# Miniprotein binders against a7ua95r516to809, part 201

Target 1, 294 residues: a7ua95r516to809
Amino acid sequence: ASLSLLSISDLVPDLQFIFFWMSNAIEILYFIQQKSPAYMQTIELMDDKAGSKESLLSATISANEEAMTILEEVIMYTFQQCVYYITKTLYVVLPGLLDCNPFGTEPSSEQCRRAAGVCVCAVCVMPEAVRRVVSVFQTTSDLLQQYQVHSEIQSQMFAYLFFFTNVSLFNQLIDKGPARGWFQRSRVLQIQASVKILLDWAKGAGHNHLAQKFFAKFCSTVTILASPPQQLSQMSWKALCAEHPSLKPVQLHRILTQYQLMAELGPLPIWQPSSEDEAYIYRTVDLLESFENH
Below, E stands for the ipSAE of ESMFold2; O stands for the ipSAE of OpenDDE; V2 stands for 0.75 times the mean of E and O plus 0.25 times the DockQ between their complexes.

## First folded at step 12 (miniprotein)

Design je24 (at its last look DockQ between E and O 0.81; V2 from the best seeds 0.77)
Fold by ESMFold2, look of step 14:
Structure je24 (fold): chain B 294 residues (1-294), chain A 86 residues (1-86)
Amino acid sequence: as target 1 above (294 residues)
Amino acid sequence: SDEAERIALDARRMIEEAQRLAEQGNHEEAIRLLLEAVEIAARSGDPYLLVKVAITAIVLALQTGDEDVIRRAEEVLRRAKELMRS
């Protein structure tokens, strides 16, 4: 299959194929795990009339180990293929989240309210860029449910998708933010609102714990950048590290440097790293996150 | 019984041959043999032969580009799962 279209809706047939075979492999794996002890016990209770009981038991153990090994490999392969297709779509749609204005367009929000009276639905104020990201998550959730994929595998899938989303957004914000004006306070507040929509989706979908864990770095970054200057200037480096443990020293330092510049607080450093952290605030090799840290 | 052991041996031989055919790239003949093997494996009384048929069908479906082979692999898998429940 070709990925030339790269919308999630255009990838659904390929994802349906992969989910079908993955879910069936998982089902057979759990069948073996549930039935293997009982079948082994049946062999153990068998009369050894022909002296073949030991050979049968040994062959059965070998068959069980072979089956488990192959099924685990199939599940891993199909999981990685799903992630590959879905993250290719996310890679295309995530940058738009940093450029959009989630504080609704006047015509769209007012038309929705006027037509329905007091309409407060999120879809009436959701910019297209946010809708595209939510659509990827929702389509993934719908497919996982449609094929009755085991809940542990569903959680692993969203853990990786949230990890990927966090890495992509964080890296782009840090790397491209100065040139794109994303550190301007009005822009940061718009980004914060857009991320809230994603977090609300994750909570409603039963993935709140995973979202809190895997979005922590990006959310901490946006929280710091959205803080009023009077409030942030009164916080020590130690206090900021304690409130934002997901940020490495080099990352926190870069965020605070950009904040100081955009808030026009002068060139003199306001936040003094601890002597322990001072050695690490210039390690640019640690600035961006790796997509392979899952 | 002696009949069950003979049936199990026949099923194992068919499954192993299907696996060899799949490794050689002869996916159409491999799936034809699996369609026969699933019923014989069920008669053997050995649940791991049904599992082996199902696994072989899954692997074949994932490695082949032939849509007819894929559809037949789905049929084999559906039948194997049905027989595992009984």
Scores: ipSAE 0.742, ipTM 0.928, lowest interface PAE 0.7, mean pLDDT 85
Fold by OpenDDE base, second read of step 13:
Structure je24 (fold): chain B 294 residues (1-294), chain A 86 residues (1-86)
Amino acid sequence: as target 1 above (294 residues)
Amino acid sequence: SDEAERIALDARRMIEEAQRLAEQGNHEEAIRLLLEAVEIAARSGDPYLLVKVAITAIVLALQTGDEDVIRRAEEVLRRAKELMRS
């Protein structure tokens, strides 16, 4: 199937397989961690027949460490596979979020059309493009809960998915935004509303802190672009840096430059970078976010 | 007991052979041995042998493309977990 047609629903069987084995590997790892100290104590309390106890203890420790290592590798492998499949689906649906008009009368989702009545649930009221993104996250959440995956692994999964989403949306906005008109105030307000729906979902799902942390860069960008010219033109470079610490100087400079062009503002000396930041605004390598190092 | 130690040694040998067979790509024979080994491991009273069986089943399931082997690996895992909780 072409990547362009891949839905999260198509990957559910594969994800179920991976989550099943991941969850069981985690369960066995915790079993070892909880039982090993007690078992080692029982060996220590055995009658010391001529050095056999020390050798048995050493062999048991070594076998336990090996077992834990293998389980950790399995957990890491299965985690990476889950992330790989889920991020592929996100890659397909995330561009739609930037083009979404949440204020438009988009037709109700096909799923809600099957319900004989106007469903006014939060999901049914969502724009289709937002709903597709939320569906990926919701399906992931549902599967993690279904297989009772440990809460720490769930948190790590959502942290990575939010990171990926932020990087993807931010890079697309910075790179393609000017050409696609996403820096226009009306379009920015649409993007802001769409992202708010996603953040509201994350809050409702118990991931508010993670969402706020990992979406900070994209949210800061959208907040600046959504600001009225009268308000933003009164803010100094230093004030903007302080208010939006998630943005690198080169990123903030790019955003302000594109804002200035879009709003047809003349040169604003107040937005001029400080002497300290002047060297950094030309570091184009730092302009786009990397998917690496997470 | 000497009998429990003998049973434990037999179970360990079976698990190690299953691991070797799995590494060689003989997943069918590996899973057959694990199905036997889980019951022998249970008789030994050594919980770590059950853990080894469970780990071997997990690894085998992730390595194989055979649906029947996967199903039997799930059975081995389920049985091992039942015995670990007893």
Scores: ipSAE 0.763, ipTM 0.932, lowest interface PAE 0.6, mean pLDDT 90
Fold by ESMFold2-Fast, scan of step 12:
Structure je24 (fold): chain B 294 residues (1-294), chain A 86 residues (1-86)
Amino acid sequence: as target 1 above (294 residues)
Amino acid sequence: SDEAERIALDARRMIEEAQRLAEQGNHEEAIRLLLEAVEIAARSGDPYLLVKVAITAIVLALQTGDEDVIRRAEEVLRRAKELMRS
């Protein structure tokens, strides 16, 4: 057990400090935006005494520009610091999500499938690995609420956290999945159930639209891999591209190749790439996602 | 008035000196000066001087590792915000 495995709660005092000052900077910025027009108007209404009115207006505009610049820099700095600490914690806990079993401690794939169909309580269990990820999101939400951070900033924070989570999970699954057995159907169903817990949390927190946008790639990947062979084998390459527009040709090709191997399917002409996509299915540079924010 | 101009100039100089002290790592003296500057800035009638005091306190709190300096920066910010809303 590494010290780096300590929970998000260990970072709460540091995050409280950063959120406190970020919230205050936002409040000062808001004050300037609300009061500046009225103050400048007061100057405009003054008698022009040897050009002093013009000098005061120029000085006020300069002071406003300087204050806005510094506050924007402070807000960006503190936002980036929060993101850094939160994503560092996510980085440690996210891989566990791909190995956990949300259907309980039963080791059988068949048993897990049956439990999901016949026992509501067993289906509702939250694995420790999923709980750790949810705790990071919940703690972030609680801190943003505690310091009354504006909803726009809160949305930007969760947009980035979901973006980071999507990239991390997608890259882990694609890069390490074959060696770890994650493309086996029983494992994919476990991953799908774990991801649903995260998405349900996001919906409950009011971030459903952000989750839909930023988890699109990983959700598409898991949806395809979890599809029954009878259903998926009837979908053409073109139909899959239309249904899953977030996936690049090389990504879809890799997913289908793994699916074919795990389902023990022979060559499927229906999954042949379109002529427009054929040039792109071997572009390995496009296989893994970048952490560069879109 | 001439007096308001002098008060504004005095406040501006104090804030600039606090910023210089902070850059030199003298955070204790910087925050002491800001606590004094906030009252003078309020008397100037220029809301941007109170804003500048508030911003300087926020920046100093983020830069310092000194708990006492942070506590006093919170005091400066609280007082500046109170005066800004008056």
Scores: ipSAE 0.722, ipTM 0.925, lowest interface PAE 0.8, mean pLDDT 85
ESMFold2 (binder alone), look of step 14: mean pLDDT 87; pTM 0.853
OpenDDE base, look of step 14: ipSAE 0.757; ipTM 0.930

Design je25
Fold by OpenDDE base, second read of step 13:
Structure je25 (fold): chain B 294 residues (1-294), chain A 86 residues (1-86)
Amino acid sequence: as target 1 above (294 residues)
Amino acid sequence: SDEAERMALDARRLIEEAQRLAEQGNHEEAIRLLLEAVEIAARSGDPYLLVKVAITAIVLALQTGDEDVIRRAEEVLRRAKELMRS
């Protein structure tokens, strides 16, 4: 199937397989961690027959460490596979979020069309493009809960997915935004509303802190672009840096430059970078975010 | 007991052979040995042998493309977990 047609629903069987084995590996790992100290104590309390106790203890420790290592590798492998499949689906649906008009009368989702009545549930009221993104996250959440995956692994999964989403949306906005008109105030307000729906979902799902942390860069960008010219033109470079610490100087400079062009503002000396930041605003390598090192 | 020790040795041997066979790509024979090993491991009373069986089943399931082997690996895992909780 072409990547362009891949839905999260198509990957559910594969994800179920991976989550099943991941969850079981985690369970066995915890079993070892909980039982090993007691078992080692029982060996230590055995009668020392001619050095056999020390050798048995050493062998048991080594076997336990090996078992834990293998389980950790399995957990890491299965985690990476889950992330790989889920991020592929996100890659397909995320561009739609930037083009979404949440204020328009978009037709109700096909799922809600099957309900004989006007469903006013939060999901049914969502724009289709937002709903597709939320569906990926919701399906992931549902699967993690279904297989009772440990809460720490769930948190790590969502942290990565939010990170990926932020990087993807930010890079697309910075790179393609000017050409696609996403820096226009009306379009920015649409993007802001769409992202708010996603953040509201994350809050409702118990991931508010993670969402706020990992979407900070994209949210800061959208907040600046959504600001009225009268307000933003009164803010100094230093004030903007302080208010939006998630943005690198080169990123903030790019955003302000594109804002200035879009709003047809003349040169604003107040937005001029400080002497300290002047060297950094030309570091184009730092303009786009990397998917690496997470 | 001498019998429990013998069972533990037998289970260990079966697990090691299953691991070797799995590494060679003989997943069907590997899973057959694990199905035998889990019951012997249970009788030995050694919980670490059950852990080894479970780990081997997990690894085997992730390495194989055979649906029957996967199903039998799930059975081994289920049985091992049941015995770990006892």
Scores: ipSAE 0.697, ipTM 0.909, lowest interface PAE 0.7, mean pLDDT 90
Fold by ESMFold2-Fast, scan of step 12:
Structure je25 (fold): chain B 294 residues (1-294), chain A 86 residues (1-86)
Amino acid sequence: as target 1 above (294 residues)
Amino acid sequence: SDEAERMALDARRLIEEAQRLAEQGNHEEAIRLLLEAVEIAARSGDPYLLVKVAITAIVLALQTGDEDVIRRAEEVLRRAKELMRS
């Protein structure tokens, strides 16, 4: 902790190596898809005698299946390795997002300069904690572009990274939030502003649809916690569930309980879970999100 | 043709031997055989033999810790890709 933290820049050589071989495996896969039909047709049009043509065609089909299987395994392996390195870095930097203050940044001397006799200040740089997270996403984007990785695989990569980020932030907020004071309204507004910077980055990078899909749970949580007490108390349990379908009953109950405690409001919000939902509210195993896909 | 069949057989043998050597940790000899195999695979007229050489080079590069073997694997892959476009 005293020396230096791992940065995404330290992993770039390892990531370049993995992306290089992944990109080449994808290119070979593409070659097979483009050339296989023409080669098969060439065999079928041969003037060769009966048994030889059939044998060659059978051997070609087997070779195609074997090559496709191995390439898919290589692509999956390299994809998983990239995800592992990137998410390991994200895991270290993500908690900082919940504890930084984007409203407290002021222009430093490095950002202010004179232009034509007038002092011009650059827009304040984003908080260090947010910058570290954005740097991980930007470096990933740059590497995918450098190695010309197919757009579908790029989308899969960011889908997973946004999924991981959402789960990590949600679990951190729910599990450690009460002890850290993160449920206090002023802190929630800071968290909301920090998350907006990430979402704005994703939109600028062409990943708005993925960000909207995979950040839904954390965004719903922050939206509820940032809601005015008057507005929240006027909503029924059914209305809250309908407005925030990404949240499980036990998660919604925990969020509302923390909101009530931190807001220190006089009247208790009047919400009544369904009889079925009531049974799930007390199941701790459903509170935190899993990193596994459904 | 008879000539193409012999080239295909020779290429397959070299690739299989390279894979066996790689599994035993003899990466340097494995990559030497792949460099030999890529030219013979091209002469066979079977694009799947060039594909198999390319795949074997990629797998070897990912398995080895030797920078020189990795550089030679990149050379095999580059050559295989050139021949695949021919």
Scores: ipSAE 0.742, ipTM 0.933, lowest interface PAE 0.7, mean pLDDT 83

Design je26
Fold by OpenDDE base, second read of step 13:
Structure je26 (fold): chain B 294 residues (1-294), chain A 86 residues (1-86)
Amino acid sequence: as target 1 above (294 residues)
Amino acid sequence: SDEAERMALDARRIIEEAQRLAEQGNHEEAIRLLLEAVEIAARSGDPYLLVKVAITAIVLALQTGDEDVIRRAEEVLRRAKELMRS
């Protein structure tokens, strides 16, 4: 199937397989961690028959460490596979979020069309493009809960997915935004509303802190672009840096430059970078975010 | 007991052979041995042998493309987990 047609629903069987084995590996790992100290104590309390106790203890420790290592590798492998499949689906649906008009009368989702009545649930009221993104996250959440995956692994999964989403949306906005008109105030307000729906979902799902942390860069960008010219033109470079610490100087400079062009503002000396930041605004390598090192 | 120790040694040998066979790509024979080993491990009373069986089943399931082997690996895992909780 072409990547362009891949839905999260198509990957559910594969994800179920991976989550099943991941969850079981985690369960066995915790079993070892909980039982090993007690078992080692029982060996330590055994009668020392001619040095056999020390050798048995050493062998048991080594076998336990090996078992834990293998389980950790399995957990890491299965985690990476889950992330790989889920991020592929996100890659397909995330561009739609930037083009979405949440204020328009978009037709109700096909799923809600099957309900004989006007469903006014939060999901049914969502624009289709937002709903597709939320569906990926919701399906992931549902699967993690279904297989009772440990809460720490769930948190790590959502942290990565939010990170990926932020990087993807930010890079697309910075790179393609000017050409696609996403820096226009009306379009920015649409993007802001769409992202708010996603953040509201994350809050409702118990991931508010993670969402706020990992979407900070994209949210800061959208907040600046959504600001009225009268308000933003009164803010100094230093004030903007302080208010939006998630943005690198080169990123903030790019955003302000594109804002100035879009709003047809003359040169604003107040937005001029400080002497300290002047060297950094030309570091184009730092302009786009990397998917690496997470 | 001497019998439990003999069973533990036997289970260990079978698990090691299952691991070797799995590494060689003989997943069907490996899973057959694990099905035998889980019951012997249970009788030995050694919980770490059950852990070894469970780990081997997990690894085997992730390495194989055979649906029958996967199903049998799930059975081994289920049985091992049941015995770990006893």
Scores: ipSAE 0.728, ipTM 0.920, lowest interface PAE 0.6, mean pLDDT 90
Fold by ESMFold2-Fast, scan of step 12:
Structure je26 (fold): chain B 294 residues (1-294), chain A 86 residues (1-86)
Amino acid sequence: as target 1 above (294 residues)
Amino acid sequence: SDEAERMALDARRIIEEAQRLAEQGNHEEAIRLLLEAVEIAARSGDPYLLVKVAITAIVLALQTGDEDVIRRAEEVLRRAKELMRS
């Protein structure tokens, strides 16, 4: 089966296969870590002829290092395969998040129509575009839980998925936002609400710290763009840099320029870069983020 | 014991042959040898031989497209894990 399919549900059998073998490799690694000290001690306590104990210890140390190296390579390989296919699926569904409206989106099912007064059914609580993104995260979480993958590896996987999502959304908003009207206040508020649904999911899944860390750039961007003109006008460049340290000078300058254009603020230059940052606001090569994990 | 040493030598030889066959793409013969090696490795008393069998089965399963080889690799791994806990 092709792992290039657009739906996360189409990838589940292939992902189950990869997670199964990754989980087993982790279990074998854990077995070695627990048993190796005791076995080495058993060899050391042997009352043996001169030289034979030393050769057995040496061979055991070599076997341990070889096993650890191969298991780490297998775990890394399977981890990278999962991340690759999950992020490929995310890439397809993420742009829809920037175009959807979580405020008053009409439900397509009868269940949601009957529950409209309170919006208690699942379909009524988030747009379909957001649901597709959440489904990718939820399916990943479910598979990690199903195969009892160690919590540290789970954290590393969601760190990367949140990193990827943040970069993808930020780049799409900065690069395509002007043409799509995404910088208009009403659209920014819709985007902010959609992002909150993702952040709420992450909090519920136990990944709040990772979400806060890896969504910082995109969250800073929508927070600035969603700010009322009265509030944003009172903030200096220095204050904005302090509140939004994840943004590079060129990124902050571009965001504020778009905000000023959309809000039709007067000719007064409210957000003047500091003398130290002035050169960096022209570094267009630093405008978009890299997908390289750093 | 002499028997345990003999089992260790036999297991190591069979595992090495299985690894060589796997590298050559002969996955069917490789997994057949691993199924044989897992019991011999257990009788050696050396836990690293069971680990080596388990690792080889995992790597083979990830590399092969043959569903029968994958099924037998799962069998090798299940048995190796069972013996590791004894």
Scores: ipSAE 0.741, ipTM 0.932, lowest interface PAE 0.7, mean pLDDT 84

Design je27
Fold by ESMFold2-Fast, scan of step 12:
Structure je27 (fold): chain B 294 residues (1-294), chain A 86 residues (1-86)
Amino acid sequence: as target 1 above (294 residues)
Amino acid sequence: SDEAERMALDARRFIEEAQRLAEQGNHEEAIRLLLEAVEIAARSGDPYLLVKVAITAIVLALQTGDEDVIRRAEEVLRRAKELMRS
């Protein structure tokens, strides 16, 4: 029935169905790309005593174009269906990542040391909220592997999932952070540690390049917020913009303003935007990120 | 050659009729015609007819909620892929 609000495990049978047909469509597309040139050449080299060669060639070109178009549409449709349901599941579990504490959790029993994905030492125990997010990524990876989906499609899938995760976490932190206390230094350090677990998973799964690219905005945000006040106060607006090019002027200004409010270490210097950036600081329409690619 | 041309025409008719039946919701009859079409398409010597059968089976499987139709669509697809590689 409805795939909203379900755990990733509940979606596995439906996702297996979609991945199966997507994988087969990709395989047929690959077959056409590999075999079509040879077949077209065979027609071109035909002995055309009947005068039908031109007609057959035109029909074959048309058939190839039609098949390619339909297969690309099927692949895109099935890909978008998988992305839609996986990202819906991610959206439900992602806010918990901003509220969990990966530090100081001591295993209550010896069994915790034997569980898959659990660190041996107390300091390394993965919070349940982080485990839920990792589970979505791991299940997706397992399904792509099970159906032998081409590496190019797999990369595109994780690019979308990382892009979505980055936008969701950034928007949640910026929009709800002040009310939730998420900008407090202790909370930011916990968030940074939780995000590192996700990035470490991505590296282990062979997606380090994609994770570095698509998590850049959220990583810049938590890096700034986790910076010691003494170091951050010595950096000019220009230097901060240069080190964090993924952040828009209004986003960087909002982050720095929240940092000043939460630091409570005495007066911090005012980060004055450049005259070129000043006009963009109050563009509220640019504060939150869109889920639309550009 | 004459036989191959006849097979190509027959395969196209079967595929077109299967697509029409699928659009009308008659998935059971559509898949039956595709099972017949796959063998005829192979005998035509035109690889694009086998491709068209395979594509039609995939689309039908994604549209239908009928487990039996899905199972038979998998059968059509497996057969089409075998013949495409031959």
Scores: ipSAE 0.737, ipTM 0.931, lowest interface PAE 0.7, mean pLDDT 82
Fold by OpenDDE base, second read of step 13:
Structure je27 (fold): chain B 294 residues (1-294), chain A 86 residues (1-86)
Amino acid sequence: as target 1 above (294 residues)
Amino acid sequence: SDEAERMALDARRFIEEAQRLAEQGNHEEAIRLLLEAVEIAARSGDPYLLVKVAITAIVLALQTGDEDVIRRAEEVLRRAKELMRS
């Protein structure tokens, strides 16, 4: 199937398979961790018949270490496979989030049309492009809960997915934003509203802290771009750096330069980088975020 | 007991042979041995043999493309988990 047609629903069977084995591997890992100390203690309390105890203990330790290693590899492998499939679906739906007009009368999803009544649930009133993104996260959450995946692994999964989403959205906005008109105030306000819906979902799902942490860069960018010219033109480079610490100097400089062009502002000396940052604003390699640094 | 030790040795042998067969791509025979091994492991009273059976079943399920083998691996895993809780 072409990547363009891949939906999260199409991947549910594969994800169910992976989550099942991942969850069981985690369960067995915890079983070993809980039982091994007691079992080793039992061996230690046995009568030492001619050095057999030490040999048995050593063999047990070695077997335990091997078992733990294999389980950790299984967990890591299955985790990576889940992330791979889920991020593929995100890659397809995330561009739609930047083009979304949440204030427009977008037709209700086909699923909500089949319900004879106007469903006023938060999902039904959600713009289609936002709903598609939320559906990926919600399906992931539902599967993690269904298979009772350990909370730490759930947190790691969402941390990575939010990281991926932030990097993808940020890079698209910085790279394609000027050409697509996403830096126009009206479009920025649409993006801001769409992201707010996503963040509200994350808050409702219990992932508020992770969402705030990992979306910080994209949110900072949108916040700057959404700022009125009268307000933003009064903020110094240093003040903006302090308010938006998630942005690198080169990123902030790019955002401000594009804002200036869009708002038809003349040169603003107040936005000039400090002498300390001047060397960094030309580091174009640091402009876009990397997916590998997580 | 001498019987428990014999059962532990037999279970270990079956698990090791299952692992060898799985590495050779003979997943069907591997899973058959695991189905026998899980019951023997339980009778031995050694919880680590049950763990080894469970791990082998998990690895086998992830390596095979055969739905019947996967289903039987789930059965081995379920049984191993039941016996671990007893």
Scores: ipSAE 0.674, ipTM 0.899, lowest interface PAE 0.7, mean pLDDT 90

